# VH-VL binders against q0atu2, part 2

Target 1, 119 residues: q0atu2
Amino acid sequence: MLDKKARIRTSREYRNVFEKGKRLSGRFLIIYYVENALDNNRFGFITNKKIGMAVIRNRIKRQLRAIVREYQGQVKNKHDIVLVARAGIGKSSFEGMEKDYIAIMKKAGLFARNANKID

## First folded at step 1 (VH-VL)

Design k23
Fold by OpenDDE, look of step 4:
Structure k23 (fold): chain C 119 residues (1-119), chain A 120 residues (1-120), chain B 110 residues (1-110)
Amino acid sequence: as target 1 above (119 residues)
Amino acid sequence: EVQLVESGGGLVQPGGSLRLSCAASGFTVSDNYMNWVRQAPGKGLEWVSIIYSGGSTDYASWAKGRFTISRDNSKNTLYLQMNSLRAEDTAVYYCARGTYEDWYSSFDYWGQGTLVTVSS
Amino acid sequence: AYDMTQSPSTLSASVGDRVTITCQASQSIDSWLAWYQQKPGKAPKLLIHKASSLESGVPSRFKGSGSGTEFTLTISSLQPDDFATYYCQQYDSYSGEAYTFGGGTKVEIK
């Protein structure tokens, strides 16, 4: 899983992202993102009961963490990014989720120019 | 009041270049999705390009490599650089603001359009 | 890319007529469809978004319906101001064409 340093863990950290960050919606995901004062990126993940039962929510979280981990080296530095799963994500394939993540991150301009796995 | 005003259209020879401008007022260009849409004489609407609020860009498949969308935040202006122009590029070019909500976008505001004529 | 097919291409009608325009998508676009009205020499005007939501100031005689691949724009009682060309439009960032318009339907006086 993601390194402890790469995770948003506290309510205060999440609130900061929601209050000060920008928001972009995808088909299956909503991202909130803001610059931080660190040398690394931090990611947060939110699922709610609209997605489905706890088993489904946990699966979705695992899949999103896997996607973020796969592309974390290509994300611009110094960002806090929160991924909020939308209701329809439970019916999506892993590939669909990945595609949505990439599309949203591109629109946000959060990938580095030298990113290799985006296209 | 929201307003979009295109300029820069005119007559150009095949193979030539032209840069269109779209001056926006009543909102901030850099905070919105901005698009170019064209319409050949007597024909339908055709999307050309988009610049997202985050600054990333996208193009119609036929526009890639010849057209470049950009913006100047200080001037609150959108641009379309058109190179290697062809006769089939003859059209009225509109700038349009794109909405974005819940993975959906439509064009809520349009400029009056500027005519580009490519002819020898 | 999505293909958007409008029918008919041209429609002749009289004031007071009920007019129906159809837009068909090559694959499901849920309810992510917009309708525009365009008059000669003017920019298009957004009428309906999300398949059925009327824009502010649009007369109630305009109605959008449908989902998936079939959509309709209905004018319950055609008025003189309604003679124009209408376009449907979808948005999809995955298709290679972020926006796709239908071919248009010209509503003209019979």
Scores: ipSAE 0.033, ipTM 0.740, lowest interface PAE 4.4, mean pLDDT 91

Design k9
Fold by OpenDDE, look of step 4:
Structure k9 (fold): chain C 119 residues (1-119), chain A 119 residues (1-119), chain B 110 residues (1-110)
Amino acid sequence: as target 1 above (119 residues)
Amino acid sequence: EVQLVESGGGLVQPGGSLRLSCAASGFTVSDNYMNWVRQAPGKGLEWVSIIYSGGSTDYASWAKGRFTISRDNSKNTLYLQMNSLRAEDTAVYYCAREYGSWDYYFDLWGQGTLVTVSS
Amino acid sequence: AYDMTQSPSTLSASVGDRVTITCQASQSIDSWLAWYQQKPGKAPKLLIHKASSLESGVPSRFKGSGSGTEFTLTISSLQPDDFATYYCQQYDSYSGEAYTFGGGTKVEIK
């Protein structure tokens, strides 16, 4: 589980990211991201009913949290980042989801310059 | 030296099936992200499918249900099973390797194999 | 719709000319764009990746530039071996295809 301080938790925090942040769409994910005034990054996760039943949404959210945790140390600091699952993500593999996350984060310039997959 | 060699192309009637092969040498197929990309005569390039190093698969939206990507690790060979073929599936089919798992471009291509769907 | 617009579709040039090909993405892709060269009857060949990184063995007259939504491939002095079709490529299309290619630019002799 992500540390409590690494989570976007309040509606106000989410709203701030959506209103002030930039938006990029990947194949399975949409990210909204904005700089924060903290010393750490915070992540939020949105899984709408369009991606499937609650059991599917929970699975996807769990998988996304796992991916974010895996690469957390390689993300540029001082950002609030909200991951919104797209409708097709429910049929994607974990590897596909991971690949899409990496790609979209790279496109957003949110990874450190020398970021790589951790073996 | 690394290379990819496609085979299995030919003439097939609409509604028919065909299986393409892509034999790899100099590297291990199961350790890489392998793709199929096609090109209709006189047209551009179109991505078809991917098989991840973990073995999961993904497809272009138009390819789902009719095309199946797979591999035989013992033969170091990639496959594309094509069913319910249509005239618009006529194309040169290339197998292509992605450069690593952190980059999203194709650094190695086969020579391609021509599939002609015609009555 | 997710678009990769490549222009021009065709251009005629002479040996020694400076040639510029443009690729426009519908949304920012930072610098994650690749360029390929394809000759008739041959597979595409990777020229440039990450917008500006020249692939090993590719002549220095090829130059990739740009970021965000606008990218260009420039051939500083066109050589006989450069007459071919060129494609740009990026990942994670909104259209349901993981990889998207530009429509291609055919560079032909004037």
Scores: ipSAE 0.707, ipTM 0.905, lowest interface PAE 0.9, mean pLDDT 93

## First folded at step 4 (VH-VL)

Design pj3
Fold by ESMFold2, look of step 4:
Parts: C-alpha cells; sequence; structure tokens
Structure pj3 (fold): chain C 119 residues (1-119), chain A 121 residues (1-121), chain B 111 residues (1-111)
C-alpha cells in the first residue's frame, strides 16, 4: 500500500499536475507528471465516470495502486504522477494494465528502460 | 494544428449501410479517444459512442447497439463509423470529435467538419 | 426528450448579458463536470467551456460557466451579433449505460 506521503490527496494538488504537467498516453492509461519540490514521489489515480459504475472504477483504482506499489522503487524521485484510466480499461486484464504502465513510464523517462518487478 | 477531416456526403437507401471516415492530423492519433455525434436537421446533438484508437475498444450508446461499428486504421490515423440498417430517421450530419480526458472528466475539444448522410427511398 | 433541459431560445440586444440554463440530475450534472459547446450556423460545434467554468485558449472571458447542484449556467456578457448560435451543455451520465448526454440546445438571438 502506498505511504501517505506518496499520495496526491487534494483537488488542488491534482489540478497542479494537470495544469503544469506533461501528458503521455498508452493503451489503457494516461499519465500526467510534473517535478515536485519534495524528497519523494506522489501518485494519484483518476477514473472518470464514463468508465462505468463505481464497483468497476474502484476495482481499476485498486489494481493501478497495486501496480504502482510494485514498481515505485524504480521511479525517478521528485515527481507528482497522476494515472488516468482510459475508456475501455475495464475490459483489460491486470497484466495488460501492468504492461501498459511499464511501457508508458519508460516512454516518459520516469523508469529505467529495463525496469523489472520489485521482488 | 489539430484537424479532423471527414469523408464526403452520402446518399443511401433504407436498409443500406454507410461508413464515414475521420482522418486525424496534428497530434498522435492513438493518444486520444474518438467520439461520434450526429445531428438531424433542426435538431440537437446526439452522442453515438466512443472508440479508443490504441486498443480498438468501443462503447456505444444503447440506442445504436447492434447497428453501429466504430473502428480505425492507425497506420493512416483514420477513424470510421459504420451504421447499418439505415432508416429515414438516420438522415443527419455525423461528426467525429476528439475526446480529451482532463482531471475527473472528458470533453470534445476538436470536431470534424461533419458528414451529411441522407437516407431516402 | 433531452436528458439535460435547456430553454429553447434566449435573446438580448448587443452589449447586454444573457444566461443559458442547463438542468439535469444527480447522475449527470450532479456528479460530473459540465461542458458547453457553441455551434454557429452551418458549422460544427466548438468547445466553449469545460470543467464547469474553465475556458479553452482563445475563448474570451465574456463567456463564463458555473454549476450548482444539478444545474449549470452559461453566461455571455457584452453580446455581439457574432454570438448568434446554438449553445449546448454536455456531460457524462454515470447511470448503467455510461453515456454522454447533451442538452436540447438554446438558440441565442442578438437583436
Amino acid sequence: as target 1 above (119 residues)
Amino acid sequence: QVQLVQSGAEVKKPGASVKVSCKASGYTFTSYDINWVRQATGQGLEWMGWMNPYSGNTGYAQKFQGRVTMTRNTSISTAYMELSSLRSEDTAVYYCARDLSYYETSYFDYWGQGTTVTVSS
Amino acid sequence: QSVLTQPPSVSAAPGQKVTISCSGSSSNIGDNYVSWYQQLPGTAPKLLIYDNDKRPSGIPDRFSGSKSGTSATLGITGLQTGDEADYYCGTWDSSLSAEYVFGGGTKLTVL
């Protein structure tokens, strides 16, 4: 589970990332990311209501949090990163989301090119 | 400059199908969803569905489920909407629109010029 | 019958102000952000307002948006003849089918 310090928590913090950050899109995910002034990374998760009912959106959020936790040690520090679910993500597998996350984070320059799962 | 350029007007008979194209330029085609919206003469806008051009996944308005197919060819940055079993009520201007996900919502920031489809016996 | 209700028409003189209402429900306007689209005669719609009250680049500040409960409002001040158009509110509806819904449209006439 992500530590409290590693979470983007307020609407103001989220909007800062969307307003000042870079956008990069994958198959199932979009990331917005910006350097922060902290000693650590922070992550946020957005599932728009167009994706489906709350139970589906909550499942997607839980799966994305698990994926981020697996790779958090390989992410360059000092970034606020928001993961936005794309339409159709509810039809993907956990493994599909994970593959997409790795690819998009590498393309953004936020991962080492050959990043692997932690343990 | 983001542009969505649609195919030309179509005249069809009832029972036929129509396929409208929407060629995207000025951005990475697979990075944004495409939506289709139609407008009958003197009427309002009616949403038909979305298509994720990266995955090929779609979501259709219930009204069109079973009659509409939204596809793409990523090699030429082109989205397609095909509507089958046409009726006179399908006479409308059909628009493609780019879907921008922003914060907790999404909205249509760029629109094609529209394609007039006329269904006449 | 549109899911989102707008007045069919509004009018005012050049230089004046108008507002256009958009009424919905908890599953659409109540829970989601509202956009407004302008459609000039014979043209495609254009995004005018997003995220309830934000203006895209190139939209002058005399266009404004707001949301309260299950209702949204578009405000236009300093009316110009070129503002004659149809205006549509739109948002996602979070019900079982998760569809995008538009208001019925409002014809603005600048007399």
Scores: ipSAE 0.467, ipTM 0.852, lowest interface PAE 3.0, mean pLDDT 90
Fold by OpenDDE, look of step 7:
Structure pj3 (fold): chain C 119 residues (1-119), chain A 121 residues (1-121), chain B 111 residues (1-111)
Amino acid sequence: as target 1 above (119 residues)
Amino acid sequence: QVQLVQSGAEVKKPGASVKVSCKASGYTFTSYDINWVRQATGQGLEWMGWMNPYSGNTGYAQKFQGRVTMTRNTSISTAYMELSSLRSEDTAVYYCARDLSYYETSYFDYWGQGTTVTVSS
Amino acid sequence: QSVLTQPPSVSAAPGQKVTISCSGSSSNIGDNYVSWYQQLPGTAPKLLIYDNDKRPSGIPDRFSGSKSGTSATLGITGLQTGDEADYYCGTWDSSLSAEYVFGGGTKLTVL
């Protein structure tokens, strides 16, 4: 699990990211990201009803949190990042999700230049 | 105040197409999905699909796949629903409705006034 | 024929309490939030309850919602003449594809 300090938790925090942040779309994910005034990154996860049943949504959230946790140390600091799951994600493999996450984060330029394990 | 204002009544022949508009105001148009729901006279509500005004992404009910197209013009905060190959069974009042796209919600909090579409030979 | 099943009609006298049931399955009501809509004669539907039991601003507390298992219930206390309308439950169904589904609707008559 991600630490509490690394999580976006309030509606106000989410709205701030959506209103002020940049948006990029991948195959399975859409990310919204904006700089914050903290010393750490915060991640939010959105799996709305269009993804599927609650059990599926919860599974997707767990998988996305695992992916984010795996690569969080290589992400540029001081960002709020919201991951929005797209409808097709329910049919994707974990590896597919991971690949999409890496691709979209690279496109966003959110990985540190010296980041490893980013292939 | 949030408002969804739809275009006027339509009368069409079988086989024709109809395009209904839904103009949004009072909120950020791109922040909420637009859903379309129809209701035949004396019948219940029937969901047709959703459209995300920001991305343009859509999801249609299987029943209308291949016949319905949902689009938007963000510059004028207007959503469109086009239904082709019309038949008499498509005679109904068509509603647009707002649905928050970024949150885990399952409700339509604002509705248009409805557009009556009549299909008759 | 509707995916969600509602009684076709209910009736009660002013001041009384009525309940409207909405029966579904695990793929819809079981795992998704339920909403209720009120439709007065000749008007567009209006959101009455969302997320199973929450009321939007302007909806009086005599309207209530609940969910248990694969069924949802709308409660109306202190029935008023102005409550005469059609009521629809709705939720998402993910059995095949993500589609929103409505109940068949319940006509509430105030005697």
Scores: ipSAE 0.026, ipTM 0.687, lowest interface PAE 4.7, mean pLDDT 90

Design sj3
Fold by OpenDDE, look of step 7:
Structure sj3 (fold): chain C 119 residues (1-119), chain A 121 residues (1-121), chain B 108 residues (1-108)
Amino acid sequence: as target 1 above (119 residues)
Amino acid sequence: QVQLVQSGAEVKKPGASVKVSCKASGYTFTGYYMHWAKQAPGQGLEWIGEINPKSGGTNYNQKFQGRVTMTRDTSISTAYMELSRLRSDDTAVYYCARDKYYWESLYFDYWGQGTLVTVSS
Amino acid sequence: QIVLTQSPGTLSLSPGERATLSCRASQSVSSDYLHWYQQKPGQAPRLWIYGASSRATGIPDRFSGSGSGTDFTLTISRLEPEDFATYYCQQYGDSPLTFGQGTKLEIK
């Protein structure tokens, strides 16, 4: 589980990311990201009703948190990043989600190009 | 074009097993989940389960109580649904259906022509 | 499981009339995961409306879908002879996936 300080928690914080951040879409994820003035990254997760029923949303959120946690140390510093799950994510394996996350983060320039990531 | 072609009609005795095939073409077989549905004569549709053709992972409707087994052969882009311990109420048309996901939705965009399975003593 | 109840069971109308088909869910379903399929005798179901309100490819604009939460509707503004079939709603919001029992649209 991500540390509390590594989480986007408030509506205001989310709004800031959506309004001022950049957007990139992957196969299963959309990320919004913006630089912050902190010494750490913060992550937010959106798994709204468009993802499916609560059980599905919660599962997806749990999996996304696990992925983010695993690669947290490889993300460029001082960013607020919101992950929005796309509808198809429910049909993805954990590995598929992970691959998509890595791909989109690289595309966003939030991972080093030479980062050792699973394919 | 996308096509799902199912195997022919089957006649089985109670207690037997039936294995229905669904051959996919016109798309990347491993790229889409495959679902199976049951439709008893004159009745509606019932979801049986799904398979990930890439991994072989499956999810079944608990109603079938472990009597169903879904498999696939990626070399021939074919999905299989096997139903064991057949009983009379298993008499139905069985459909395979391709799972499609887009930005905000998941649905069955293509269906096989159906396979009639008749269970009678 | 989510139970979808369609009404009416049978709808008898004439060409040119307006048809309204209802699908009620036992619990709230995201509109993105409520779909409609058309089925004619001896044929497989065919995707008709997806995401509550989006017409599938090739579906005439006389068909429209609406609704949210637990109440969804398929409307045919002016029935054509080829529209007479059975229509099923389906939810993809949770497992197990479920269908309504269908509404048979028949010629009066």
Scores: ipSAE 0.022, ipTM 0.677, lowest interface PAE 6.1, mean pLDDT 91
Fold by ESMFold2, look of step 7:
Structure sj3 (fold): chain C 119 residues (1-119), chain A 121 residues (1-121), chain B 108 residues (1-108)
Amino acid sequence: as target 1 above (119 residues)
Amino acid sequence: QVQLVQSGAEVKKPGASVKVSCKASGYTFTGYYMHWAKQAPGQGLEWIGEINPKSGGTNYNQKFQGRVTMTRDTSISTAYMELSRLRSDDTAVYYCARDKYYWESLYFDYWGQGTLVTVSS
Amino acid sequence: QIVLTQSPGTLSLSPGERATLSCRASQSVSSDYLHWYQQKPGQAPRLWIYGASSRATGIPDRFSGSGSGTDFTLTISRLEPEDFATYYCQQYGDSPLTFGQGTKLEIK
């Protein structure tokens, strides 16, 4: 796997974010987030099984990873962030997912003040 | 047997604050989010916010942001909601309610009995 | 925020009749995040239906929930005296969590 440092990998790491973090619900996503003791952000992705078969869930994860990559330079550092795809995400376009991500990250206060720039 | 027992009714003057408690029993307190809701006389329900009892992390309805503070004491399995700068339209029954911790359902399976807060001029 | 509009506001029926309660959302809500509660005067709400169609533990078969998108329904096939109460729908498909204003089901 590339870039192990930016990934939440283990069940225990995921559980830590769920147990210690805050959550915010958007239309297609729920984010869980907590400050970490690292010098970087880490991202995790969970697909609700009600979304569909594995090929659909893998496509959703790929799309969410692309969205996170696009905006990662705007995210306040030192956070573990888990994106949970909600059951309704299968009915969203890529653009809908992207807008939802931006809205909930802004509401969470996780974008830096220069949100129009890439760090 | 899950139970949420709230503190008793309170009468307050405008400008004061109130702190309502919700004592949980019959389950692992830190395994479920605790929510608070308001029901004004003759009105429906309005969500105030939630607290993660393990971390203490909160998420408030923007309508109450700046006046509400939610806390908990895990040693006695008790959640608290404090509402400050009270005004007459804060007169209501306040409920605590339990929510499953994980991402799937986000509904309230158990509720406290409610606490009547009366704000009289 | 997502507004849930329940209709009718008050529904007057007799025991034995069929009741249909509507909850309409201002924006689409996944069925997984639409829930129903029953509340009687002087009591806390009680979870009734979750995920639009699943009955909570101990809820009689005469209650059924359905719907998707913006349009959700709670149906009581044959009213019993204990069913007369106020019913609220709730969503957490988007923040903030919201409730409908309620439908009071009262005895005619």
Scores: ipSAE 0.242, ipTM 0.776, lowest interface PAE 5.2, mean pLDDT 89

## First folded at step 6 (VH-VL)

Design u41
Fold by OpenDDE, look of step 7:
Structure u41 (fold): chain C 119 residues (1-119), chain A 121 residues (1-121), chain B 108 residues (1-108)
Amino acid sequence: as target 1 above (119 residues)
Amino acid sequence: QVQLVQSGAEVKKPGASVKVSCKASGYTFTGYYMHWAKQAPGQGLEWIGEINPKSGGTNYNQKFQGRVTMTRDTSISTAYMELSRLRSDDTAVYYCARDKYYWEELYFDYWGQGTLVTVSS
Amino acid sequence: QIVLTQSPGTLSLSPGERATLSCRASQSVSSDYLHWYQQKPGQAPRLWIYGASSRATGIPDRFSGSGSGTDFTLTISRLEPEDFATYYCQQYGDSPLTFGQGTKLEIK
């Protein structure tokens, strides 16, 4: 699980990312990202009812958190990043989600130059 | 009522730049992403990019990367698309279009009337 | 990128007939992110169907959208004179968003 300090938790924090950040749409994810004034990255996760029942939404969030955690050390510092789950993600495999995350993050230029777990 | 009003037709020479404007009214300008699309004569639509009017953040189609610059002036609710190093195949009608939602459906519910840009020697 | 291929390129029909327009995606697209627009000569496109099957505000019920995965369809049950136009499908299932090349529905 992500550390508390690595989480976007308040509505205001989410709003800030949506309003002041950039976005990039992938197959299963839309990421919203903005630089923060911290020394660490913070991640937020959005799943809406279109994704499915609460059990499904929670599963998706867990999976996304796992993915984010796995690559956390390779993401450029000082960013708030919100992952929005898109329709269809519930039918995707974990590997599919991971692949999409990596692709989007690369496209956004959010991975560090020395990233070593990114194929 | 929501309206997007674009600037008038432009005639440019190859190598020049063109800047098209899109003035929004009838809604909170900064609350919706603005997109731009290209339609060559007799052809279909091509997505150029998007801008967050609130932040100025942009995403461009790689096809236009390096030649397109999208900006906005929030004080007058106007979005701009500048295309540089123009060539003949840039001749097209350019549209601005509002994205209704930040992340849910991502369709264009309102469009500008279009701006014809002609590039010729 | 996801390529949308519409067929036929041109569809010639008479008022009162049924029109079926196809939009095929090069890869699967969630229905929530497949949309249709109508465009008449000299005019901007207008949102027609969103989410594959939802009619935009003011769109007559003779229009319907269906499909999933890679195959989507716009159907006009009984053509009216004002329905003759070019229809474009559009996806934002992946970046960059893309449009089909359009189907021109013309009067026979």
Scores: ipSAE 0.456, ipTM 0.864, lowest interface PAE 1.6, mean pLDDT 92
Fold by ESMFold2, look of step 8:
Structure u41 (fold): chain C 119 residues (1-119), chain A 121 residues (1-121), chain B 108 residues (1-108)
Amino acid sequence: as target 1 above (119 residues)
Amino acid sequence: QVQLVQSGAEVKKPGASVKVSCKASGYTFTGYYMHWAKQAPGQGLEWIGEINPKSGGTNYNQKFQGRVTMTRDTSISTAYMELSRLRSDDTAVYYCARDKYYWEELYFDYWGQGTLVTVSS
Amino acid sequence: QIVLTQSPGTLSLSPGERATLSCRASQSVSSDYLHWYQQKPGQAPRLWIYGASSRATGIPDRFSGSGSGTDFTLTISRLEPEDFATYYCQQYGDSPLTFGQGTKLEIK
């Protein structure tokens, strides 16, 4: 579970990441990311209505939060990172989401050295 | 109406650099990603990379990493693609193309007219 | 990276005939992320079909797109003279963004 200071909370904070950041697309996820001026990372999560009903979207958000929490210590500091679930994510497994997250974060250069040993 | 107008044709020698411009009009320049693509004579299209024109943040196709630099000047709504250490197989038409800011479909709804870059000794 | 293979490379047909253009992906691509472009000589590409099956603004209904997974098709039910061009498929179901090599639709 991510604590409050590690969460992107407001519409303005999300907009800042989308407008000021870079993006990378994976199979099930898109990440948007930007350096922040804080001492910590912050994470945000978006599921669009194309994925399914609210219960399904909330389950996916919980799974993504769990994945982010597991690898949070390996993420380079001072970044705001928004994970956007792609339309095909409803057909993925937890392990598929996890693999996709690891691959994207490596491509973005957001994992610390030795992150490649986690896959 | 949306328009993307690119700079004119260039002839360069191997080892030189070229900088192609793409001037946008008819929309909010900073509200859309700009992409660049290469089309060698008689060949298909190859994606070079993208720039977020508001932040200047870029992502490049690994094939071009280290030789390409994408920039923009928001005061004149213009994106640039610079390719260095030119070689003969860089001879191609280079296109700029517009992409949605927030949407996941990631397709190009408007294209520039193309800029022919010829690399010959 | 995902390789898109279009077939046939060249398709020679007459006006009035039905055309079927194939795009095959090396890995599964969500149909939302597969798109088609038309390009005529000396012109930039134009968005034609997006999300595998949705026609772009102003595209005639004789054009239809279909497919899922690894196999996608662009169909023209009754060819008109202005339809002869090269057609490219494109994906961004995974990075990097890639195009197929094109199918040239030409007059027999």
Scores: ipSAE 0.364, ipTM 0.816, lowest interface PAE 3.8, mean pLDDT 89

